# Designs tried in a protein design chat: VHH binders against o67189. Part 23

Target 1, 350 residues: o67189
Amino acid sequence: METTIFQFQKTFFTKPPKERVFVLHGEEQYLIRTFLSKLKEKYGENYTVLWGDEISEEEFYTALSETSIFGGSKEKAVVIYNFGDFLKKLGRKKKEKERLIKVLRNVKSNYVFIVYDAKLQKQELSSEPLKSVASFGGIVVANRLSKERIKQLVLKKFKEKGINVENDALEYLLQLTGYNLMELKLEVEKLIDYASEKKILTLDEVKRVAFSVSENVNVFEFVDLLLLKDYEKALKVLDSLISFGIHPLQIMKILSSYALKLYTLKRLEEKGEDLNKAMESVGIKNNFLKMKFKSYLKANSKEDLKNLILSLQRIDAFSKLYFQDTVQLLRDFLTSRLEREVVKNTSHGG
Short names: E, the ipSAE of ESMFold2; O, the ipSAE of OpenDDE; V2, 0.75 times the mean of E and O plus 0.25 times the DockQ between their complexes.

## First folded at step 7 (VHH; framework vhh_7uia_1)

Design g4 (at its last look DockQ between E and O 0.32; V2 from the best seeds 0.00; counts 0 for: pae O 3.0 > 2, grease 24.4 > 24.2)
Fold by OpenDDE, look of step 7:
Structure g4 (fold): chain B 350 residues (1-350), chain A 120 residues (1-120)
Amino acid sequence: as target 1 above (350 residues)
Amino acid sequence: QLQLVETGGGLVKPGGSLRLSCVVSGFTFSDYEMAWVRQAPGKELEWVSDISSSGDYTYYEDSVKGRFTISTDNAKNTLYLQMSSLKPEDTAVYYCARDEGWESLYFDHWGQGTQVTVSS
């Protein structure tokens, strides 16, 4: 029976389970890490880690057996990483898998935690040796927390530090991180450090400080900046994206999608349609995104959007047909726009 | 030995009120954040509310916001959840838990829970 990490934790620390072998997997690795951290704290010197990709079969079994020989009074926790790699090493021989299963089944004095860094597929769970493990052990899944819970966690952290975050800033942060707890933790910590003497965090401040390592989040930041015509910052972000190995075509794809949606919305607006309904019709349902798109619409004329689309099409064409450097084309595009803005500002200030 | 004991659950009609209590022993109550979580039949564990160690900050799930109130009595080492305007969807086993905070995200100690049933 599959249990959630929270349920498991409750049971494990309050009423130790009879089972000795557990598989930990899930989408929310942060939860697994935190559990393991607590486990380590609890077991101290009796906390052992095995790396499946580094350990030989013999060493692996020895490690598991040694934990059994010392019938001594203290339970050990054995954590196994990269178990899949270990399985690969064992090969496809049924006998080897059977041996493994037997060894795991006979673990009596120690707890064994097999940790996966991703959510296992049903097929994986239904295959040997995990199928057998599930029969005599436990499968633990770390599911994503609700958006609400995550939001509350973030708010809690800020409040504990005496920081008030504007609603739009909070939403931005959450969206930026995609509600990833690891990323949120990092970004929140940064923001807390930034706000050391400030009691209020604004959207602008969050934008300045928060940078998601997530490829998608970073791309959205780029798109946001571009659409809001902050070309200087967009250029910087672009460089960062490229340095992180984000493919330019991914950037183009998202940007094109947004541009097309915006153009469509602009047209619908001109026809007198309700903007909220229009946004939903183009797949913009999230309130935060609606807010962003409203801002983009304010920042861009229909002509601007048309020109943007044309430019993007051109970049795409040059990239695909002439194998030109997409990144350079994007840079050129941004630089050109930046130059135009500077000229406009100088002409009005004079 | 760390112990959390929940009480106050029961059967109530929609729109009714209940007050849950959690008596804590084995640790300094005021040093920890405390939380209420609930589990409905066939559903996952759901966070309901938590309160800072100082009691100065309270947090609620959106679904219970405005209806539930979390509070503490440090002198009694007791956590409370005042529930009002109860709905059938509030039916669950309610657990008191010690919250180790942002870094841990986990509740390290739980009570046995108290059943809350909201039914006409």
Scores: ipSAE 0.039, ipTM 0.556, lowest interface PAE 3.0, mean pLDDT 83
Fold by ESMFold2, look of step 7:
Structure g4 (fold): chain B 350 residues (1-350), chain A 120 residues (1-120)
Amino acid sequence: as target 1 above (350 residues)
Amino acid sequence: QLQLVETGGGLVKPGGSLRLSCVVSGFTFSDYEMAWVRQAPGKELEWVSDISSSGDYTYYEDSVKGRFTISTDNAKNTLYLQMSSLKPEDTAVYYCARDEGWESLYFDHWGQGTQVTVSS
């Protein structure tokens, strides 16, 4: 079966199909993300994420084939990222590919969603195993929305929050992000936070707050909490990020970038450099970001930042050298930091 | 108990007009965005139009812009789609749906649909 994600969300959430395996792909990744968010809401703890580049063949098949202990079914939604990397691990062996197709064909108690971060071409969809999935399951495409529809969606989002956006501010924001809904979601939510009390956004304010390279707002929230040492909340946000398909490598790259910039700023500050000028030298020119980085600098010593950088480097190395689960290594890191904060808070006075 | 009930479909000649109605119950109509969505024979669902909860903002798919008008009557809890200059390609089942908009593009409740047929 082949369908659009618009049609699929009606059928799946209203009257679930008999098919159990689906490929999600397309140019409009925002629609895939929001579909998966609704899926997460529906399945709760029965929503499971698998990373094709991290899990062994046997672990992958085991997770995919798990059934309930008792009669009836405990239906799960299994979401698979980086399926192409998993296919590379199978190689060109005909028997292994046939085994994969057989396992996917025989999924009966769960739903399986194979998620791509781009639009697949006809040649890719006509190749095994996706050709077989199209036959016994479904291919769901998220096509690009028109610029006018994207503008309407952004306007409606601001209207939901009672925020009046000047026309030139809106046009600037749309052009800055290239009408990219994933980037727009990040910038719009940031602008809503900024304007929550004022309820109006001018062109100058959008220029000050928005920037040409968007941060994933969910990853930004995690990094913010970690750098402000709210490790308990950071742990909860991390779990949410993974559940909604944010790759651990993306989290590591953003966090490492921030940590390095902060360490550099500490070095420049010790040398007497003006902080505002130092921030611009490492690419921080937006006033909102400058304010956030000032908060991070107050919360972290140079030693804290050095130790953070070293810890992130060890996590990356362990993930690659020992094939350890990057997500678990991040969780262990945060848990260790939380435990050390508890010890510090109780060491005075006894 | 949420219900959306579409009426007003039928057989009409090309160039004709119809007004579709969707009477809602089980929720405060003026608190939600509403949409019209259609499915032509053998085709995928196609978003036709939506309207904000306040009625201040409307959007139309390009193929119907200028020919269709979405509106509401909050006192009657009714959504309307005024269709004019109807073409054979407008032949479809038309659904009324409650629209969550931007964050999901997800319609959490659907009517049963009403058939519109444009033919000589």
Scores: ipSAE 0.426, ipTM 0.759, lowest interface PAE 2.9, mean pLDDT 83
ESMFold2 (binder alone), look of step 7: mean pLDDT 79; pTM 0.796

## First folded at step 8 (VHH; framework vhh_7uia_1)

Design k1 (at its last look DockQ between E and O 0.53; V2 from the best seeds 0.00; counts 0 for: pae E 6.3 > 2)
Fold by ESMFold2, look of step 8:
Structure k1 (fold): chain B 350 residues (1-350), chain A 120 residues (1-120)
Amino acid sequence: as target 1 above (350 residues)
Amino acid sequence: QLQLVETGGGLVKPGGSLRLSCVVSGFTFSDYEMAWVRQAPGKELEWVSDISSSGDYTYYEDSVKGRFTISTDNAKNTLYLQMSSLKPEDTAVYYCARDDFWSGSLFDYWGQGTQVTVSS
């Protein structure tokens, strides 16, 4: 079957389909991520994410295996990212492709969602195994919302907060973000905070505050929480990012970049360099970012940042050397930091 | 528990008027934004209008601006769509939906829909 994400979301949660394997793709990735968020709420601990570039053939087939023949097992929602990378591991052998198709066709107790981060072309959908999935499962497409609808959503949010945004400022923001709903959500929230007392936003103010970051907006929330040492909230946001399809290596790349910039700034501060000038030298030119980096510098010593960098390098190395789950290594890192903060605070309160 | 029930659809002549109602139960109506969405035969779902939780801000798709009016009656827990100057192009199933863009759920709950047919 082939359907739109709106129609699929409308029916899936009220009248679950007989088909068990679905491909999600499309231009409006925000809609896919909102569907997956609702899916995670429904399935809770039975919501499982697999990364095609990280999982072996054996682990993949084990994860899809039937568990309903045992008493009391609840159905699971299995979400697969980077399925193309998994297909590369299988190679061009006809027997391995036929095995994969047989396993997917025989999923009967769980739901399997193969998630793509772009709109698939006709050639891709007509190739195996997706051609077979279209026949025994479903193809779900998330089409772009109109630019006018996106503009109205953004304007509505500003108006709800009592903020008058100039039309040219709003149009600049929309063009800057490319009408990307993920980026817009974060940038609008920043602009609302910026304009909380003034209640007006001009073009010049939006130019100073807003910047474009594709698919990185929620990653910056995670990085912010981690660098301000709110490890409990950072853990929650990390799980959300993974569920929304942000690859853990992207998270590691951004966090490592920030940690290195902060370490460099600490060294320049110790040499007596002007902080504002130093920030520009590492590419921090936006006043909002300068404000955030100042808060990160206040929250972290040079040794804190050195240890963070070493921990990130260790996570990357262990992922590659021991084939360990990068997401679990990140969780373990944050959990360890949270536990150390609890121990430190308890010993102080003695 | 949560329920959205549309009424007021039917057959109407071009240029006529119709009022759709959506009675809501199972959530605090004034805490959420509400929308009307339609699907014409053989077409994709199309956003028609929405209204902020306060009722102070309304938004309309271009083809219905000036002809349709969205409103709420919080005392009756009811969403309305007043349609005027109806055209054959307005023929569709009309759904009311809960709209929550900023919590990450755009149109997370829907009614069963009511048919509007403009002909003659």
Scores: ipSAE 0.055, ipTM 0.571, lowest interface PAE 6.3, mean pLDDT 81
Fold by OpenDDE, look of step 8:
Structure k1 (fold): chain B 350 residues (1-350), chain A 120 residues (1-120)
Amino acid sequence: as target 1 above (350 residues)
Amino acid sequence: QLQLVETGGGLVKPGGSLRLSCVVSGFTFSDYEMAWVRQAPGKELEWVSDISSSGDYTYYEDSVKGRFTISTDNAKNTLYLQMSSLKPEDTAVYYCARDDFWSGSLFDYWGQGTQVTVSS
């Protein structure tokens, strides 16, 4: 039976369920993210994230393995993103799917959360392996709140900050964001910061301050934007990710992996190797991901990629050695890149 | 340790009134928004009402508008829900919850709940 995210959250943290594998999906990703944030807080170091588009089959099964060399291992929470991509990697082999299902079914000590960034269709839920998961685990749905409720939440936030928002301005904001709570949170925060001096927000001000909204904010979107050199949007998405409790190290891990792969691919391309084969050799087998990587390769020179790798290494070093804020370092990196891009554009236009 | 304790539930006749209380401990009451959520048997959780940290803003679901009143006593660290004109449909376990929605922690803490039963 499908349960709402609210019900699930309440139950999970008060009376943990016997089931160990859960699918989280829904139209309101904000609620899922808030749950995951709380989950992360609860499990701390025992909170693990897997990326289905990056993880190999072997790594995946290893991660789900409950075999501890050391007796008394603490319960872990394993969160899996891009599970669909992982499934695609497994291929259409029935045996592989069965193995997957078996592995998931055998989770006894840890919790596994399969997170979808959209609402799953009935057909998807009725297909393997989700069908099986639904039988021995749970399906959790994050439904959208009513428009009125969302409106009230926004109004409440502004009011608490002493900000008056014109009705047309509020409506514009709501429409612009499509009542998406993730986007709204970001925009509301921006507007609050903006209004800190004026205490009144007009339609014109909202139009000026508010940014165009993307439907889904996730780490891959961030990486995509960064690699495509849309640094302005990348910054916004980064803020959103952090606000929703995404760990900066996860972001760094993905970025580093992508950068290294891209650099390798660029080198192989220069040597005259087939790009498709090269991509597969570095673990990129999904057609969608291949497409993305092609776009990244087009957008970045070998030098660009080298610089990116160096920058990421620097961020990692500063974070680990000097305990600097990884998020701030990433922001600084993006800001620096943005500034360079602006300068480049101005120099070519003159 | 953060704790929410609901009281005031009971059996009432239709049209009757109840006042629920939620005593909060372990955090500064005035720093957080608070909410009442209810769950009827076999039904999903319903967000009944919430109140801003300052107490200046209140929200009610349509089904309880005009009948329920949410309030706070900061000095007592207590959240209240005054319920009037109660209906059988109001029968549920009522939970007090801390609400930090915009910080990414909606209903991060719950009480054990108090049973409200409206029956003739």
Scores: ipSAE 0.616, ipTM 0.840, lowest interface PAE 1.1, mean pLDDT 87
ESMFold2 (binder alone), look of step 8: mean pLDDT 79; pTM 0.802

Design k2 (at its last look DockQ between E and O 0.42; V2 from the best seeds 0.00; counts 0 for: pae E 3.7 > 2)
Fold by ESMFold2, look of step 8:
Structure k2 (fold): chain B 350 residues (1-350), chain A 120 residues (1-120)
Amino acid sequence: as target 1 above (350 residues)
Amino acid sequence: QLQLVETGGGLVKPGGSLRLSCVVSGFTFSDYEMAWVRQAPGKELEWVSDISSSGDYTYYEDSVKGRFTISTDNAKNTLYLQMSSLKPEDTAVYYCARDDFWSGSMFDYWGQGTQVTVSS
């Protein structure tokens, strides 16, 4: 069966389906957490979490077994995180993968929830063991709420508390959190406490009070603009990231990681490797990321990427060795690149 | 213990009106946001409208805006959906649900539903 998390939650706690094994995935992770929280409330001590990167095969199969010391078995809810890492431990051992599928198919009195922290693509869902789980169990997707719905939820909560939020302040908050519901809950509660006497929230106040735990989302926008050579917009986004309190080290880490991956991909492409295969070898499996990296490869030569890597190494070294301001070094780098673009454009303008 | 019971569904001609009720028990009605959600034949669940815990703030899906009105009566622990200018595409089973994002209770309890059929 395939269903949405809302439909599944509606039925599971009133008239549960006959299936015992479910895959939970999707873009709206808050909804998955809400379901699991209710599941934990229902099962109490019989709610068990397994981490696929930490458990052995023996521990996994033992957790799924029906064993009772006192002559009765209690229904358990077994929640599995990092299942992909568990599958990597099995490797390409056909017999072990078949054993896994057989065990999952034969779950009788327990419930098993395989939880992914992202939305799975169609090809991932059509691969074993998930293909088999779709047959004898269920696939549950938590789709993203619309941005307008999320905006309405936030605005309604401020209005309920009698707080007038300036439109620019509201839009800033939504962009800061990337419309992430878990972050929005935290930040909105903080802002309500902050504005409890004034009953008004301005853009300046939101900028001072709110911050994002998932600030990496905005860092990826900066990296995207830089790699597509839109240095003017990249400078504006950099300033925004710093005003949000994002540490320059995080920016450098992500940018350096991308530059190195791109350089590696250029060399693999030069050797005639299939681009999709090469991208997976450096950890790029998501279709959206694959599309972005293809655009970065088109926009940047191998020499461009080499020069970028050298520049980033210099910025890192000067930050550490001479204690210089990393943000200013990044600004100087971008300003220099923007000025070079102006020279190139005017030299061809005649 | 927690109960949400919808009533007021039925058959109505296009352009007609209908009022749905949802009687709530087992929790303090005024502490939670409430929503109406519908499911047309062969379709997925579709959010229709919600209302803040105070009853003062409402939101509507675009397709029903201006035609449907959500309201509450805290004394009766009852949620209402006044539907007017009904169209065939409004044909669905209508559910009330508890929808309190801010308490972590988003769509955590549902009623059994009431059928609305709009046909000539």
Scores: ipSAE 0.314, ipTM 0.711, lowest interface PAE 3.7, mean pLDDT 82
Fold by OpenDDE, look of step 8:
Structure k2 (fold): chain B 350 residues (1-350), chain A 120 residues (1-120)
Amino acid sequence: as target 1 above (350 residues)
Amino acid sequence: QLQLVETGGGLVKPGGSLRLSCVVSGFTFSDYEMAWVRQAPGKELEWVSDISSSGDYTYYEDSVKGRFTISTDNAKNTLYLQMSSLKPEDTAVYYCARDDFWSGSMFDYWGQGTQVTVSS
């Protein structure tokens, strides 16, 4: 039976369920993210994230293995993103799917959360392996709140900050964000910051300050934007990710992995190797991901990729050695890149 | 340790009144928004009411508007729900919850709930 994210959250943290594998999906990703944030807080070092598009089959099964060399291993929470991509990697072999299902079914000590960044269709839920997961685990859905409730949430926030928002301005904001809580949170915060000196927000002001935001904010979107050199949007998405409790190290890990792969691919391309084969050699087997990587390769020179790697290494070093804020370092990186791009564009237009 | 404890539930006749209380401990009450959420048997959680940290803003679901009143006593670290004109449809377990939505945690802490039964 499908349960709402609120019900699940309440139950999970008060009376942990017997089931160990859960699918999280829904239209309102904010609620999923907030749950995961709390989960992360609870499990700390025992909170593990797997990326289905990056992880090999072997790594995946290893990660789900409950075999501890040391007796008394603490319960772990394993969160899996891009599970669909992982499934694609497994191929259409029935045996592989069965193995996967078996592995998931055998999770006894840890919790596994399969997270989708959108609402799953009925057909998807009725297909393997999700169908099986639904039988021995749970399906959790994050539905959108009512428009009225969302409106009230926003109004409440503004009111608490002493800000009056014109009705038309509020409606515009709500429409612009499509009542998406992630987007709304971001935009409202911006507006609050803007209004710090002004206690009234007009429609014109909201139009000026508010940015059109995409419906889905995830780490991969961030990486995509960054690699495609849309630094302005990348910054916005980064802020959203952080606001939703995404750990900066996760972002860095993905970026580093992608950068290294891209650099390798660029080198192989220069040597005249087949790009498709090369991509597979670095673990990129999914057609969608291949397409993305092709676009990244097109957007970045070998030098660009080298610089990116160096920058990421620097960020990592500064974070680890000097305990600097990784998020701020990433922001600085993006800002620097953005500034360079602006200068480049101005120099070519003159 | 953060704790929410609901009291005041019971059996009432239709049209009757009941006052629920939620005593909180382990955090500064005035720093957080608070909410009442209820769950009827076999039904989903229903967001009944919430109140801003300052107490200046309140929200009610349509089904309880005009009948329920949410309030706080910061000195007592207590959230209240005054229920009037109770209906059988109001029968549910009522939970007190802390709401930190804008900080990335909606309903992050819950009480054990108190049973409200409206029956003739």
Scores: ipSAE 0.638, ipTM 0.850, lowest interface PAE 1.1, mean pLDDT 87
ESMFold2 (binder alone), look of step 8: mean pLDDT 80; pTM 0.804

Design k3 (at its last look DockQ between E and O 0.53; V2 from the best seeds 0.00; counts 0 for: pae E 3.2 > 2)
Fold by OpenDDE, look of step 8:
Structure k3 (fold): chain B 350 residues (1-350), chain A 120 residues (1-120)
Amino acid sequence: as target 1 above (350 residues)
Amino acid sequence: QLQLVETGGGLVKPGGSLRLSCVVSGFTFSDYEMAWVRQAPGKELEWVSDISSSGDYTYYEDSVKGRFTISTDNAKNTLYLQMSSLKPEDTAVYYCARDDFWEGSPFDYWGQGTQVTVSS
């Protein structure tokens, strides 16, 4: 039994459900993200994010533990990303799955949201542990909006800004983004900014300004882009993440973790250690992640990684000590890197 | 507390007309885009119509264009949906919703709904 995201949202915020564990999935990730943003706003400091590919089993269970040392613990919202990766980490041991299910079933005070960045297949939903979750929790689906609805939303936004978009230009934009609202939002905003002095957007202008974007915007995409030194896209993705209520500290945490791991791996590689073994030693066991890390290692020198770590430490320090805006610091960091890259490219082309 | 109360639903014959009303309380009506959405049995919630906060712009789903008219009375904090040439396919629970879709608050508040049934 699935509930639509709109119905779920209404119920959750007006009459909180008895169920405590929910799976959020669907084709329209925008709706999931907007819901999570509201959730974050509601819970504030009691909003916790777990990354299934980054956390150990022990950390995971600890995070889900409702044992409060302090009396009167406030209700928490725990959001879990990359749950599939976590499941893979647990392995095929039946006992482990049972333990997981038991832990999830025993959530009584907090809310747990397992978030998927895509629509789950029927087979996935019918498999453990999601099958069990569906029995004692809820499955929430964000279905894709109609193309017409999406088109209208985009048109409305342009109209509100006094911008007329040519039909072919609009169609191009829609096709380019694959009718992904998150991506569209980014592109539309970009185009609006571009058109600040113009009231008409042509196809040529849209082609010039818009770029191909991925279907899924998440923190890992951001990290991926950053580590692969696509700083321009990273900036755009960062803005998207923030707009959807992703906490900057979560981004920083992941970045720091990755940077430290990469630096460690680079050092081990220099010592002649087998890279695969080295990756496992730092907790990278997933083949996909191994592949990504290999690409990151290729893209970054030891010095690059060191500099990245230092930069992240600085951002953290400035955020904590001087209460500076972490997002702005990240933007500044990315912008600085982008500028350096441009200079480097110009110096080699001459 | 934000509240949306829909009224005006009923049973009508095909080709008939209904006027739905939505009284809004707890927020300034003119500050938000308002929408009508509907849900038929066994179907998903579908967008029907929007009206800008200023009331200057109206938007409609293709299936209701030319038949439905959305309007507001700011003095009464009331949203209206005039429905004409009703079809059986229009049968649904109609909801009034506050809509800030693009800014990250899609249908963040909506009422209990009013039943519209179109049947011969």
Scores: ipSAE 0.767, ipTM 0.907, lowest interface PAE 0.7, mean pLDDT 88
Fold by ESMFold2, look of step 8:
Formats: sequence, C-alpha cells, structure tokens
Structure k3 (fold): chain B 350 residues (1-350), chain A 120 residues (1-120)
Amino acid sequence: as target 1 above (350 residues)
Amino acid sequence: QLQLVETGGGLVKPGGSLRLSCVVSGFTFSDYEMAWVRQAPGKELEWVSDISSSGDYTYYEDSVKGRFTISTDNAKNTLYLQMSSLKPEDTAVYYCARDDFWEGSPFDYWGQGTQVTVSS
C-alpha cells in the first residue's frame, strides 16, 4: 500500500490499519517529524527507537519481539532510524535478509516505522526488503509543500505575532533556508524573538540575525546551550535534532570533544599557562571560538567538566554495552540537570 | 468531546453553488486555525483553503481561487466554505480540519466529511 503522510496520519489515529510495518520517506521531513511526535504522545513509554547503525541483528530481532514472560503484551510503536546502515551489516547474507523479511511480515501486535531522512527513489523502493514491506505493510511519502504554501505559512506566523516583515527580507529568508520548513521554523522563531519589541523586520536585520541551519550548526547550538547550563532550551534543541534525523553519536562526539578541551584548558590554567596560548594548543585559534570557550570556562568549574566527561563516558558505555537508547540517556542526563537547577532555585528562596 | 461536523454537501449541476458548514465543539474555536481539505474518488487529500484564528488571513489553492470563499462565525462556532462555479473536478468528500501547523500539529483533528457531487 502507498499513501501520503497526511492521508496516513488522518487514518492511523482514528482507525489504525491492519498492516503493521510502514516505511516513512520524503522531501518534507517536517511532516514526518510531526507524525512521529504525535505517535510518541500516543504510545508514551511504549514508544521505542532503534538506531540501525548501533544494534546487532539479534538485538534488532529481540526489540521487535512480542513475547512477555511476566505479563500480557502491550502494543508498542517501534521507530527505526538508519535502517540502511542495518542493511549494510546484513550485506549479502541471503539467509539473514530472508529472516529479516520473515520477521517484519509476521509483526502482529506492534507497529514498526522505518524512517528515512530523504525521499527514496523507485529503484530503492523496488529492492528488498522494502519491496516486501510495500506488499504486506505500507509506504508513506511526505511530499514537498509548494513554495507558495511555505511562503504563506511563514507570513501567517509573522502576522500572528504582529510583526511586519518587508518583502525583500521575507524572500531572502525563504531563499536562505531553501524553503526548508525545519530550518524556517528555527529561524522564524529567532526572528520573532528579535523583533518582539520593534515589530518590524528589514532585510538588513534578517541578514544579521538569520543563517542557514545545517546538521553541524544545530549540534553546536545544542552544545553551546548545554555548556552554558540552559538545560531547558538544550532539551528542546535536542528533540529538534533527533526529529531531523541527526545521529546521536555525532552529538556525543562534538560534545565530548568540547568537554575534553575545556577540561584540558582548566588544567593548563592551573599550571600557569596563558589562556589564549592554551586555547591555541588545543586547536582553538578563531577569535569567535575563543570568546565562546572563555564563556564556557566561566560557566563550568573543573569539577563540573569532570562530571560531564564521566557522564558522557557512561552514556557511551551504556549505549554500547547495555544496548540503551543513546538519545534517551542524553535526555535523562539533561532532565536530571534541569531538576537540579529547579531544586537550587526553590531551596534558596529564589 | 472534541467534534467537527460538516454539512451542506449534495448533488449540484456544473456551474452551480453550494455552501458547506462545519460546526465545532470541544475546543475554543477562535484559538485555532481551520481548513477545508477534499478528497476526490481514488485521489489523495487536497488542501483547499484555510483561515487564521483571527479570520484576517485566508488562503486558497489555485484551482479554487475566485470560486470559493472561506469564512467563520465565532458566535456559532462554525466554519464555512462558499462554493460557486462548481466543476465536475470539484467532486469530492470535503472535510473540515483543525490546523496548528507551525506548532507541530498540522491537521490534528478532522470531521467525517460531506459529499459534494457535481454532475448533470
């Protein structure tokens, strides 16, 4: 069965289909994100994420298992990212590919959503195992919205906030983001905050404030918020990154690199090294980056950085040794830190 | 209970007119954007028109511009679609839907739909 994301969303949440395995793909990734967000709200603790590059064959099949030794089975929503990487692990192992197709065909109690971060071509959809999934399950496509529709969505949002955006500024913003709704949402929210008092946006202001959002830029924004201890905003950005399909191990790599550099800088500062020279020794030569790292050093004690590094190492180890969801472990870390900030503020009368 | 109920569909000759109504309950009507979406037999859903919560902004797909008019009556919690110069291509089930697109909930609630048939 093949259908569009809007049709699928309409049907799924009123009268779920008999099919249990679906492929989600398309150019309009925002629509896939919103569907999955609603799915997560519906399933709560029974919403499970698998990363195809992190897990073995047996871990994958165990996660799809519907048996319970100690209770009745509850329906789960299993969301699979990086399925292509999982398929690479199978390689040309014909017996294992046949096993995969058989397991997917026989899912009876759970829903399984195989999520792609791009639009698949017909040749990809005609290849196993997706050809079989199209037969016993479904293919759901999130097609690109028209440029005019996207423009009107952005205009409507500014108008709702009472902000007058000049036509050249609007067109620049749309072209800067390439009419990408996920990037537009982030930039429009930032521009609304910037213009909250003035209520007008000119071309020069948009050029100054807006920038195209990329995978690495999004990750650096998350790292910045975390290191400055804005855990509430960090959680929101993390959720956005995951909904865009950014792999959590890339997030961990960049965050770990920064934490290690900061800890090294604390040690060099204790030994009397000039901070600017120390920063160059760990590869930080750009004046903007030096300013950012100085702010991170001010916000974090040596003990804070030690605890952060240990937490990141634990998250990495649990992901690899105990097959825990890296995203949930990182989310739990941030939530714990946010709760500590709330306790500090309320315990001291402010 | 959150409900959207469409009425006003029917059989009409080409060139004719119909007025669709959608009565809502279970949420504050003036807080949300509303839309009309249609589905012709064997076709995918097609967004037709929407209106902002204030009523100040309306949008129409190209195929219906100049022929259809969306409006609201907040006192009656009712969304309208005035359809004129109807064509056989307008034959579809018409749904009203609540839209919170920007906040991540595009078309989160739908009515059951009302049939519009344009034929001799």
Scores: ipSAE 0.381, ipTM 0.756, lowest interface PAE 3.2, mean pLDDT 83
ESMFold2 (binder alone), look of step 8: mean pLDDT 78; pTM 0.787

